# VHH binders against q9y6x5, part 488

Target 1, 379 residues: q9y6x5
Amino acid sequence: LPPKLLLVSFDGFRADYLKNYEFPHLQNFIKEGVLVEHVKNVFITKTFPNHYSIVTGLYEESHGIVANSMYDAVTKKHFSDSNDKDPFWWNEAVPIWVTNQLQENRSSAAAMWPGTDVPIHDTISSYFMNYNSSVSFEERLNNITMWLNNSNPPVTFATLYWEEPDASGHKYGPEDKENMSRVLKKIDDLIGDLVQRLKMLGLWENLNVIITSDHGMTQCSQDRLINLDSCIDHSYYTLIDLSPVAAILPKINRTEVYNKLKNCSPHMNVYLKEDIPNRFYYQHNDRIQPIILVADEGWTIVLNESSQKLGDHGYDNSLPSMHPFLAAHGPAFHKGYKHSTINIVDIYPMMCHILGLKPHPNNGTFGHTKCLLVDQWCI
Short names: E, the ipSAE of ESMFold2; O, the ipSAE of OpenDDE; V2, 0.75 times the mean of E and O plus 0.25 times the DockQ between their complexes.

## First folded at step 24 (VHH)

Design un21 (framework vhh_8dlx_2; at its last look DockQ between E and O 0.89; V2 from the best seeds 0.83)
Fold by OpenDDE, look of step 24:
Structure un21 (fold): chain B 379 residues (1-379), chain A 121 residues (1-121)
Amino acid sequence: as target 1 above (379 residues)
Amino acid sequence: EVQLVESGGGVVQPGRSLRLSCAASGFSFSRYAMHWVRQAPGKGLEWIGNIYEDDETYYNPSLKSLVTISRDDSTNTLYLQMNSLRAEDTAIYYCARHIWGEARTSKFDYWGKGTLVTVSS
């Protein structure tokens, strides 16, 4: 039987939640599988970019989803969560579900994973759900598992996405133990439901399952605000993205805009596009604006207003608070093995290996995940 | 204080047109992209469309042929023109202010109270 893989994302699940909260279902999942404690995600540490990095193995500058909010100056197109269905934004890369879908006797399924409801390179998953936040996890799970079980050609790759604990992290902040405990318990229960459903359908032993996330969450405060309006007149630039990484499109001379912003706050770094640190791999794309502002951890960039968020993400990808985890179970994975860290782009070549797919050129390193796999040598 | 106030709703017959307005105050309206959303009875929120600062518009594909969004920055007003209304267009219609950098959740930071549109023969 061809190998099958289900990729599950719980948005905004910070890695250290596993150390600070109880997850009986997830721990059982891990006990019978593998755990990567920290996954270094890509800069910027936002939802759309990182989810696309997981399924392409590419840095943001390479796959072209460089933010949740983007602007292309040539076509004058805008990208946001509300208008994300134009293939123009996604076609700079080939996600794994497309690669899989184009194989003989294989099909892909998706439940609201970013980019899955868009035809990319004129290909869309055979089975997918249009994004709708009102659809329950149960309904998403039921559809995914039905497709995994009864489809022809068989679904060999599937994705499942859930918005928590990100939404709650934004609302309560990651340091709110009372509220976050409640939220994380619900997440663990959903994992329990997932496992139970797979067992009931007889899929559990033969299905490879990866549970991961795109980013973490850091605590924000009204006492840590950076007001751009105090530094520069709004008529001098167009804002493409705001916090914690602002994307600035100058309406006047770029140098003049830069000079007005460079000393705006000691808690914000200002970069011309060509001066963005190499370690971010966030330079070589036209969709990256001429100037970016990067707030320090826990600081929020605002436009002369307060922020309603008590938690946020998007910061430097070297920060532990921005890192998710990865757990996996199935015939491809060891049992009871824990690994310290991988890069988020490493997931793609691993998934390709599991599925027997030839990977597109990518930034991942297959060697980083060999110890997770039963068919590989681990030194 | 940021305020969004929708108006123009009411009872209309099928096939008719209706124009909704959203009056914005308490912020620099011209700097923000704006959205229209609606909620039909017993259904979840449905995104209708948006308009950016540069007047670029995007629409829900299911509604694109039936709606037009525009804005007047001089009066801080957002508009939704709806044509060929159907019974299924009955809903509370909301205008909402765009928030940068969000995905899937918290896409808007401010909402109006909504205006009811009832399409009935």
Scores: ipSAE 0.848, ipTM 0.930, lowest interface PAE 0.6, mean pLDDT 96
Fold by ESMFold2, look of step 24:
Structure un21 (fold): chain B 379 residues (1-379), chain A 121 residues (1-121)
Amino acid sequence: as target 1 above (379 residues)
Amino acid sequence: EVQLVESGGGVVQPGRSLRLSCAASGFSFSRYAMHWVRQAPGKGLEWIGNIYEDDETYYNPSLKSLVTISRDDSTNTLYLQMNSLRAEDTAIYYCARHIWGEARTSKFDYWGKGTLVTVSS
């Protein structure tokens, strides 16, 4: 029987939701498997960069998806949620589903994980859904389980993506206990449905399942706004990304732009690209703009407007509020084991090990995850 | 206050062309990417395309040969040119303002009320 892995992401699932809210189905999943309480993600703590880091094991500067909003000045190409399908953006790395399906007698399936509907290195996931937010979790799960059961060559690696609790976290903020309790209960019910479906189809005993997320969420407020238009004339730069990390492409001398911004707010750090802290691993890619502005936790950079969001993410990746969790269950994993922390880039070499794949060069450390696995001597 | 007002809808015969407008006010229009989206009766939202502040355009591949998006920053106006209209193009057409740095959750922060295009007979 070939080893099989299903990778599931619930977008924006902050790690401490597990201790602040009730999750009977997820807690049963964890009890029979493993939990990593905090996953330290990559900076910027945004959706596209972190989902690609999970499946490549690379920091953003190395895989090239450096933000949810990008601009390439040479080709004049833009990247955003609406136009994310140009392989140009994705081709600086090889994600695990490409490596997997190029092996003999293997294929890959995807239900809307970022990048799985793109022909990366002329290779698209063997089975996939084009991204469409209107497609229910049930339909995504139906397609994934159908492909896991009915494909030749067999699907050995599958991904499943869901937009919550990120969407509700932005809308209500993570501190809205009433609304977030309702949202998180629905997500726990979906996890229950997932497990029950896998059991009914005979997949549960021999399928490894990882449930994780890309980032957390922090509370925002109309009392914590940084008005960029109060600090600099907008004709001096092109805005590539706004908040909480603004990406600034100067139209005039960049030192002049930097000097106009450096004292704009005590709640914002301003970096020339070469001065970005080394701990971010966020410097060595042409898609990183010459100046970035990094707001303090819970602060929002605005253009002389109010903000509609009550929660946001994208902040410094050292902040616990930005960290997701990882839970896993299956024949490769111990039962009832908890681990404190790993780096998000460590997930890739662990997945390669489970699938028997040779990992591409990456930033992950297999040793950080070996205690989760039954076939490893834990030291 | 941010406002987006679509116009130019109406009843149109199949095979004809139609140009929709979106008048923007209450914000610096020239700084923002702008989008066109439509909703046919009983269907979900369908993204048509966008235009960035540097006039770069991106289109839904299924509509690429049938539509053209343009902007006039001097009049704060977004345009959608539609050609060779078919009955299936009957929909409410919306313009929407781009939101930076979002993925998969919140795509647009402001919408117009839409303009109805009916392609019949």
Scores: ipSAE 0.770, ipTM 0.904, lowest interface PAE 1.0, mean pLDDT 94
ESMFold2 (binder alone), look of step 24: mean pLDDT 84; pTM 0.844

Design un22 (framework vhh_8dlx_2; at its last look DockQ between E and O 0.74; V2 from the best seeds 0.70)
Fold by ESMFold2, look of step 24:
Structure un22 (fold): chain B 379 residues (1-379), chain A 121 residues (1-121)
Amino acid sequence: as target 1 above (379 residues)
Amino acid sequence: EVQLVESGGGVVQPGRSLRLSCAASGFTFSRYAMHWVRQAPGKGLEWIGNIYEDDETYYNPSLKSLVTISRDDSTNTLYLQMNSLRAEDTAIYYCAKHIWGEARTSRFDYWGKGTLVTVSS
């Protein structure tokens, strides 16, 4: 019968939490499936960009969701978590749920994955929940499992998103063992609930399940602040995004703004758009502003104010602290296999293969994930 | 120190209008987008809308025809105009300072104590 896939994200789940904390339910999931110990995500290492990279296989410059905060000067449109529903922002790519549900006799379902409540290319997920952070994991799971079991045409691709451990990682910092142990235990219990619900409904044996995340988390401190107001008058630019990657739209000559910023802090790199390192794949989109500022790990860019967060993400994607993991279980996957690393953009072509979909042009490499799959010759 | 003080709440009859104010201090008000949020009794937080520093506004679609957000940068004041008030608009109304770059796990870390609006016959 048609292959089915459930894609689950726990936001901000740093890869080394698996080594530093106890996860009896997740470890049992891994034991009967596969683990990728580190997933190298895309720059910038923020929530909206990386969730869209997972489902499109594209770098941010190619899919157009280049940050959690964006501005388009031509249309005067703003993008933020509060106003993220305009298809204008999302239409530079085709996410997997759109491709899936446009196939004969297929539907897609979504519980709050970024973008699934937006009509991208005039196509919204066949079944979806409007984003609402107050909706419990249990309700999200119940909706997803109902749709997987009871839809005509059948739901063959489903997504589920949860806000932790990201929210607590910001609040406590990833190195607060006592508080993060409590938070991560609750998340492991949710994974246990997920598996048990799938077993009780008869879905577990024939559903492929991926559990992954978008990024990690690094420790911040009031001792590691970069005050932009000390370096440049705020009237010389418009601020589009602040930390740890600031997006600067000059109001005066761009070179003059660059020169005022280039020596602002030894803990911050300042790039003209053309000089952004090629390894970031973060240049070729009009939504990337003329100047970006990239703080060093654990440093916070501020506007003459204190930072209230103890953990953050968005830093250079080469940093292990920014990397999530990927675990998977189901008929497409080996049992008891561990793999060291993949790129986050590799997840998309793997998912397309599992579902029998033709991938759109993308930046992923199917060969990187072949060893996870039972139907592939691993060499 | 960032401080936001809401005012203008009270008891009002259905069908009437109210304007709420938010006095801001401790930051450069004209530089920030500002938000209105409310919490009805026994309910979660509901985003009403925002206004950017360039005066572009965005509203919760369910409230769009009933509310208008404006700002006065010369007095560091944010306003919420509410029209045709209904019993379900009874809530504590808060203003909040924008946070760049947060998503999904974002919270407004700088907001006031709120002003209570009670809509009753």
Scores: ipSAE 0.711, ipTM 0.881, lowest interface PAE 1.1, mean pLDDT 93
Fold by OpenDDE, look of step 24:
Structure un22 (fold): chain B 379 residues (1-379), chain A 121 residues (1-121)
Amino acid sequence: as target 1 above (379 residues)
Amino acid sequence: EVQLVESGGGVVQPGRSLRLSCAASGFTFSRYAMHWVRQAPGKGLEWIGNIYEDDETYYNPSLKSLVTISRDDSTNTLYLQMNSLRAEDTAIYYCAKHIWGEARTSRFDYWGKGTLVTVSS
């Protein structure tokens, strides 16, 4: 039987939630599969960029989704969650579902994974749902499993996306144990539903399932604010993205804008584009603005007119609070194996291996995931 | 305090046009992208479109041919022109203020109270 793979993302599931909360269903999933405790994601640690990194194996500068909000100065186009369906933004890379679907006797399915409702390189998944936050997990799950079970040509790769615990993390902050416990219990129950559904349909033993996330969450506070309006007049620049990594498009001389911002806060680093640290792999793309501001962990960049959340993400990708986890189950994976860390871009070559796909050039290292796979040597 | 006040709603016959307005106050209107969303009876929120600070507009593909969004920064007003209205366009229409950097949730930080549009013969 051709290998099948379901990739599931729970947005904003911080890795250490597994240590601090109970997940009976997820733990059972892990017990019969594998766990990567921490996944180092890509900078910036935001939803669209990291989800696209998972399915392309590329750093943000390479796949071109460099933020949740973007601006292209040449075409004067804008990108945001509200307008994410222009192929212009996605076509700098080839996501795995496109690669998969272009193979003979294969098709792809998607339930609201970022980029899946957009034709990329003139290809869209044979089965997909337009993004709608009002659609229940159950409905998404039902659709994705139906497609996995009954499609011709067969669906061999599928994605499933859910907005929690990210939304709640923003609302309550990750340190709110009472509220987050409730939220995370619901997530675990959804995982239970997923497993049960797969078993009922007879898919459980033959389907490879990856459960992961794009980023973590850090605690924010009203006491840790950086107000840009205190440092520079808003007429001197256009704001493309705000917090915790602000993207600045100067309306006046770049150097002058930089000089006004460079000492704005001791809790914020200001970079000219060419001076962005190499470790971020966040420089070589025209969609990265001339100046970026990077707030320290837990600090929020605000304007006078901005609202604030109790939790946020997007910070330095070396911070543990920004890291998600990865769990997997299926014929391709060992049982009862735990691994400490991988890079998020490593997931792509692994998935390609599982599906028998030739990977596009990517930044992942297949060797980092060999210990998870039954057909590989783990040295 | 940030305030968004929608107006222009009412009962209209199918095939007619309607122009909604949103009066903004309490923030620098010209600095922010603005959105229109709607909620039909018994349905979830539907994004209609937005307009950025530089007047670039984006629309829900399902509605693109029927709507036009514009803004007047001198009067802090957002507009939604709707043409060829159908019964299915019956909804409460909201204007919303853009928030940067968020995905899937919390795309707006402020909403109006909405204006009801009823399309009926």
Scores: ipSAE 0.656, ipTM 0.857, lowest interface PAE 0.8, mean pLDDT 95
ESMFold2 (binder alone), look of step 24: mean pLDDT 81; pTM 0.816

Design un23 (framework vhh_8dlx_2; at its last look DockQ between E and O 0.90; V2 from the best seeds 0.83)
Fold by OpenDDE, look of step 24:
Structure un23 (fold): chain B 379 residues (1-379), chain A 121 residues (1-121)
Amino acid sequence: as target 1 above (379 residues)
Amino acid sequence: EVQLVESGGGVVQPGRSLRLSCAASGFTFSRYAMHWVRQAPGKGLEWIGNIYEDDETYYNPSLKSLVTISRDDSTNTLYLQMNSLRAEDTAIYYCARHIWGEARTSKFDIWGKGTLVTVSS
């Protein structure tokens, strides 16, 4: 039987939640599989960019989804969660479901993973759900598992996406133990439902399952705000993205805008595009604006207003609070093995290996995940 | 105080047109992208479309042929023109202010109270 892989994302699941909260179902999943404790994600640490990095193995500058909000100055197009279905934004890379879908006797399925409801390189998954936040996890799970079980050609790669604990993290902040305990318990229960469903359908032993996330969450506060309006008049620039990484499109001389912002706050770094640190791999794309502002961890950039968010993400990808985890189970994976860290772009070549796909050029290192796989030597 | 107030709703016959307005106050309207969303009875929120600061518009593909969004920054007003209304267009219509950088959840930070549109013969 051809190998099958289900990739599951719980948005905003910070890695250290595993240490601070109880996850009976997830722990059982891990016990019978593998765990990567920390996954270093890509900068900026936002939903669309990181989810696309997982399935392309590319840094944001390479795959072209450089933020949740983007603007292309040449075409004058805007990108946001509400208008994310233009292939223009996604076609700078080839995600794994497209690669898989183009193979003979294979098909892909998707339940609301970013980019899956868009024809990329004129290819869309044979089975997919249009994004709708009102659709329950159960319904998404039912569709995915049905497709995995009954499709012809067989679904060999599937994605499943869920919005929690990100939404709650924003609302309550990651340090709210009472509310986050409740939220995370629900997540664990959903994992239980997933496992149970797979077992009931007879898929559990033969299906490779990866459970991961795109980013973590850090605590924010009304006492840690950076007001841009106090530093520069709004008529001098267009805001393309705001917090914690602001994207600035100057309406006047770039240098003048930079000079007005460079000392705006001691808790914010201001970069001209050419001066963005190399470690971010966030420079070589036209969709990156001329000036970016990067707030320190836990600081929020605002426009003369208060922020209602008690948690946020998007910060420096070296921060542990921004890191998700990865757990996996199935024929391709060891049982009871724990690994310390990988890069999020490493997931792509691993998935390609599992599925027997030739990977597109990518930034991942297959060697980083060899210890997770039963068919590889672990040195 | 930041506020959005929708108006123009009411009872209309099928096939008719209706123009909704959203009056913004308490913030620099011209700096923000704005959205229209609706909620039909017993259904979830449905995104209709948005308009950016530079007047670029985007629409729900299912509704694109039936709606037009525009704005007047001089009067701080957002508009939704709806044509060829159907019974299924019956809903509460909301305008909402855009939030930068959000995905999947919390896309809007400010909402109006909504205006009811009833399409009935």
Scores: ipSAE 0.837, ipTM 0.926, lowest interface PAE 0.6, mean pLDDT 96
Fold by ESMFold2, look of step 24:
Structure un23 (fold): chain B 379 residues (1-379), chain A 121 residues (1-121)
Amino acid sequence: as target 1 above (379 residues)
Amino acid sequence: EVQLVESGGGVVQPGRSLRLSCAASGFTFSRYAMHWVRQAPGKGLEWIGNIYEDDETYYNPSLKSLVTISRDDSTNTLYLQMNSLRAEDTAIYYCARHIWGEARTSKFDIWGKGTLVTVSS
C-alpha cells in the first residue's frame, strides 16, 4: 500500500473567499483535515510561475518559469500559454511528478497542471491529459481516479487543475458578490463531487488530498490605468510582458528607457533588474528582463487602450489579495487543525515527505508544515 | 475601434489549398502577436498557431506540416495558408489578438467574426 497524493488546484482562489462566501463541501473537507488560511506565494503572482513553484519548491528565479510570457533573445524563443511545450523553458528544475515516477514501482498522473504535458528532462508524466480548457472537471476527475485506481505500476502522485475561479475573477472582479457567489458555489459543488467520487471508488480513506491555489485576485477599474504609450515611444523597447508586471527589453540605451519610465505614474514602481527588491527573489535568471514595471494593487498597465479587466493578479506577493489557501485531508494529515500561514514553496518538501521522496534542493522549509502532519512533532 | 476581419473562406475540394486573410485596424498591428483559431461543427475551439512581432511562429503539433502563418505589417494583414485540405478542416476560422501574460483563462482580447471554410467534393 504505497502512500498516494492527489494535488488539486482551483486557479485564482483568493484566501479570503473562504471567509466571505459559503462553502459547505469545502468546510466539511477542512473539518476532517487541515487548513492553512493564507499561503504566501511567489512574485510574480501569476499562474505558470506559481504552479511550478508548488511542484518544485523553488522561487521563480530558480525554476526559470518567471512569468506567463517570456522571451529568450539568443535563441529567439517565445513562451506563452499557446506555446508552452518546449522543454527549454521547464528544464531549469525537476518537478515532483518526475522524481516520483522515477522511483521503483511508481507512476504519476496529471489532469492539466501546468507543465505536465511537457517532457521535462525527457520525462513526461506517466499518464496525462494534453491541456484543453473545454474538458469538463468531471472528465478530468474521471481520468485521474481511473489512473489512481487501475494503473501498473500504481499512480502514487496525481495532479488536477481547474481554471475557476480565476476566469470569473478576471471577468467580474472579486468584489462582485452576486456573480462570485454563483461561481464559488459551483466550485464548492465540484469539491463535493470530488470527495463523493473518491469515497465511491474506495480511495478516500487512504489517499492524501491537497486542495490549494496559485494566487488570489484584486479588483481593477477603468479609473486605474497606466498608459505606457503616454510615457515612451513603443519603438524604444520590446514588450515581453505587460500587466501588472511589465517586462521591458530596451532597444536603445537602458538608462534612457528607465528615465522615460521612472516618472510615468506614481502608481507604478520601475526597477532596473539589479534594483529589484531582494524580498521578491526575482533577479537571478536571464529570463527576467533588464527593466520591470510593477503596478500598484488594482492598477492596470495598458498600451493606449481601455481595459476589459475587472479583476487581476500578478502584483506584489506581500498583498493579502494575492494569497491563496491550502486545505488537506488524508492519513498523513491531522483532523480539524488550522494553521495561519506557510510559504507556497513549503508545499514541495511537505509533499516529498508524504510520498517518501528525497527532495531536490529547494527554497521550502519543512518545519513550516510539520504541524499539519500526524507523524511529526509540532514545534 | 479595434477590428479584425477575416476573409478568403468558402467551399474547396479535398486536397486543395486555401489562403485566409485577416485585416487588422485600430491598433499598432506590428507590436502584437497574432493567432489563428478554428471551430469545427459541434466541437470546441482549436488553436492553429501564432506569429509574434518578430515573425517567429508556433503551431499546433497536429497541424504543423499543413499550415503556414505569415504577416505583412505594411498592410496590417495576417495570413493563414492551408494545404492538402481534408473534410475535417471544415470549420469557422478566426484570427485573434494576443494578450501578454495571460494563461489558461484569458488568452485573446480581440476576435474576428470568423470566415467559414467548407471542404467538400
Scores: ipSAE 0.771, ipTM 0.902, lowest interface PAE 0.9, mean pLDDT 94
ESMFold2 (binder alone), look of step 24: mean pLDDT 86; pTM 0.857

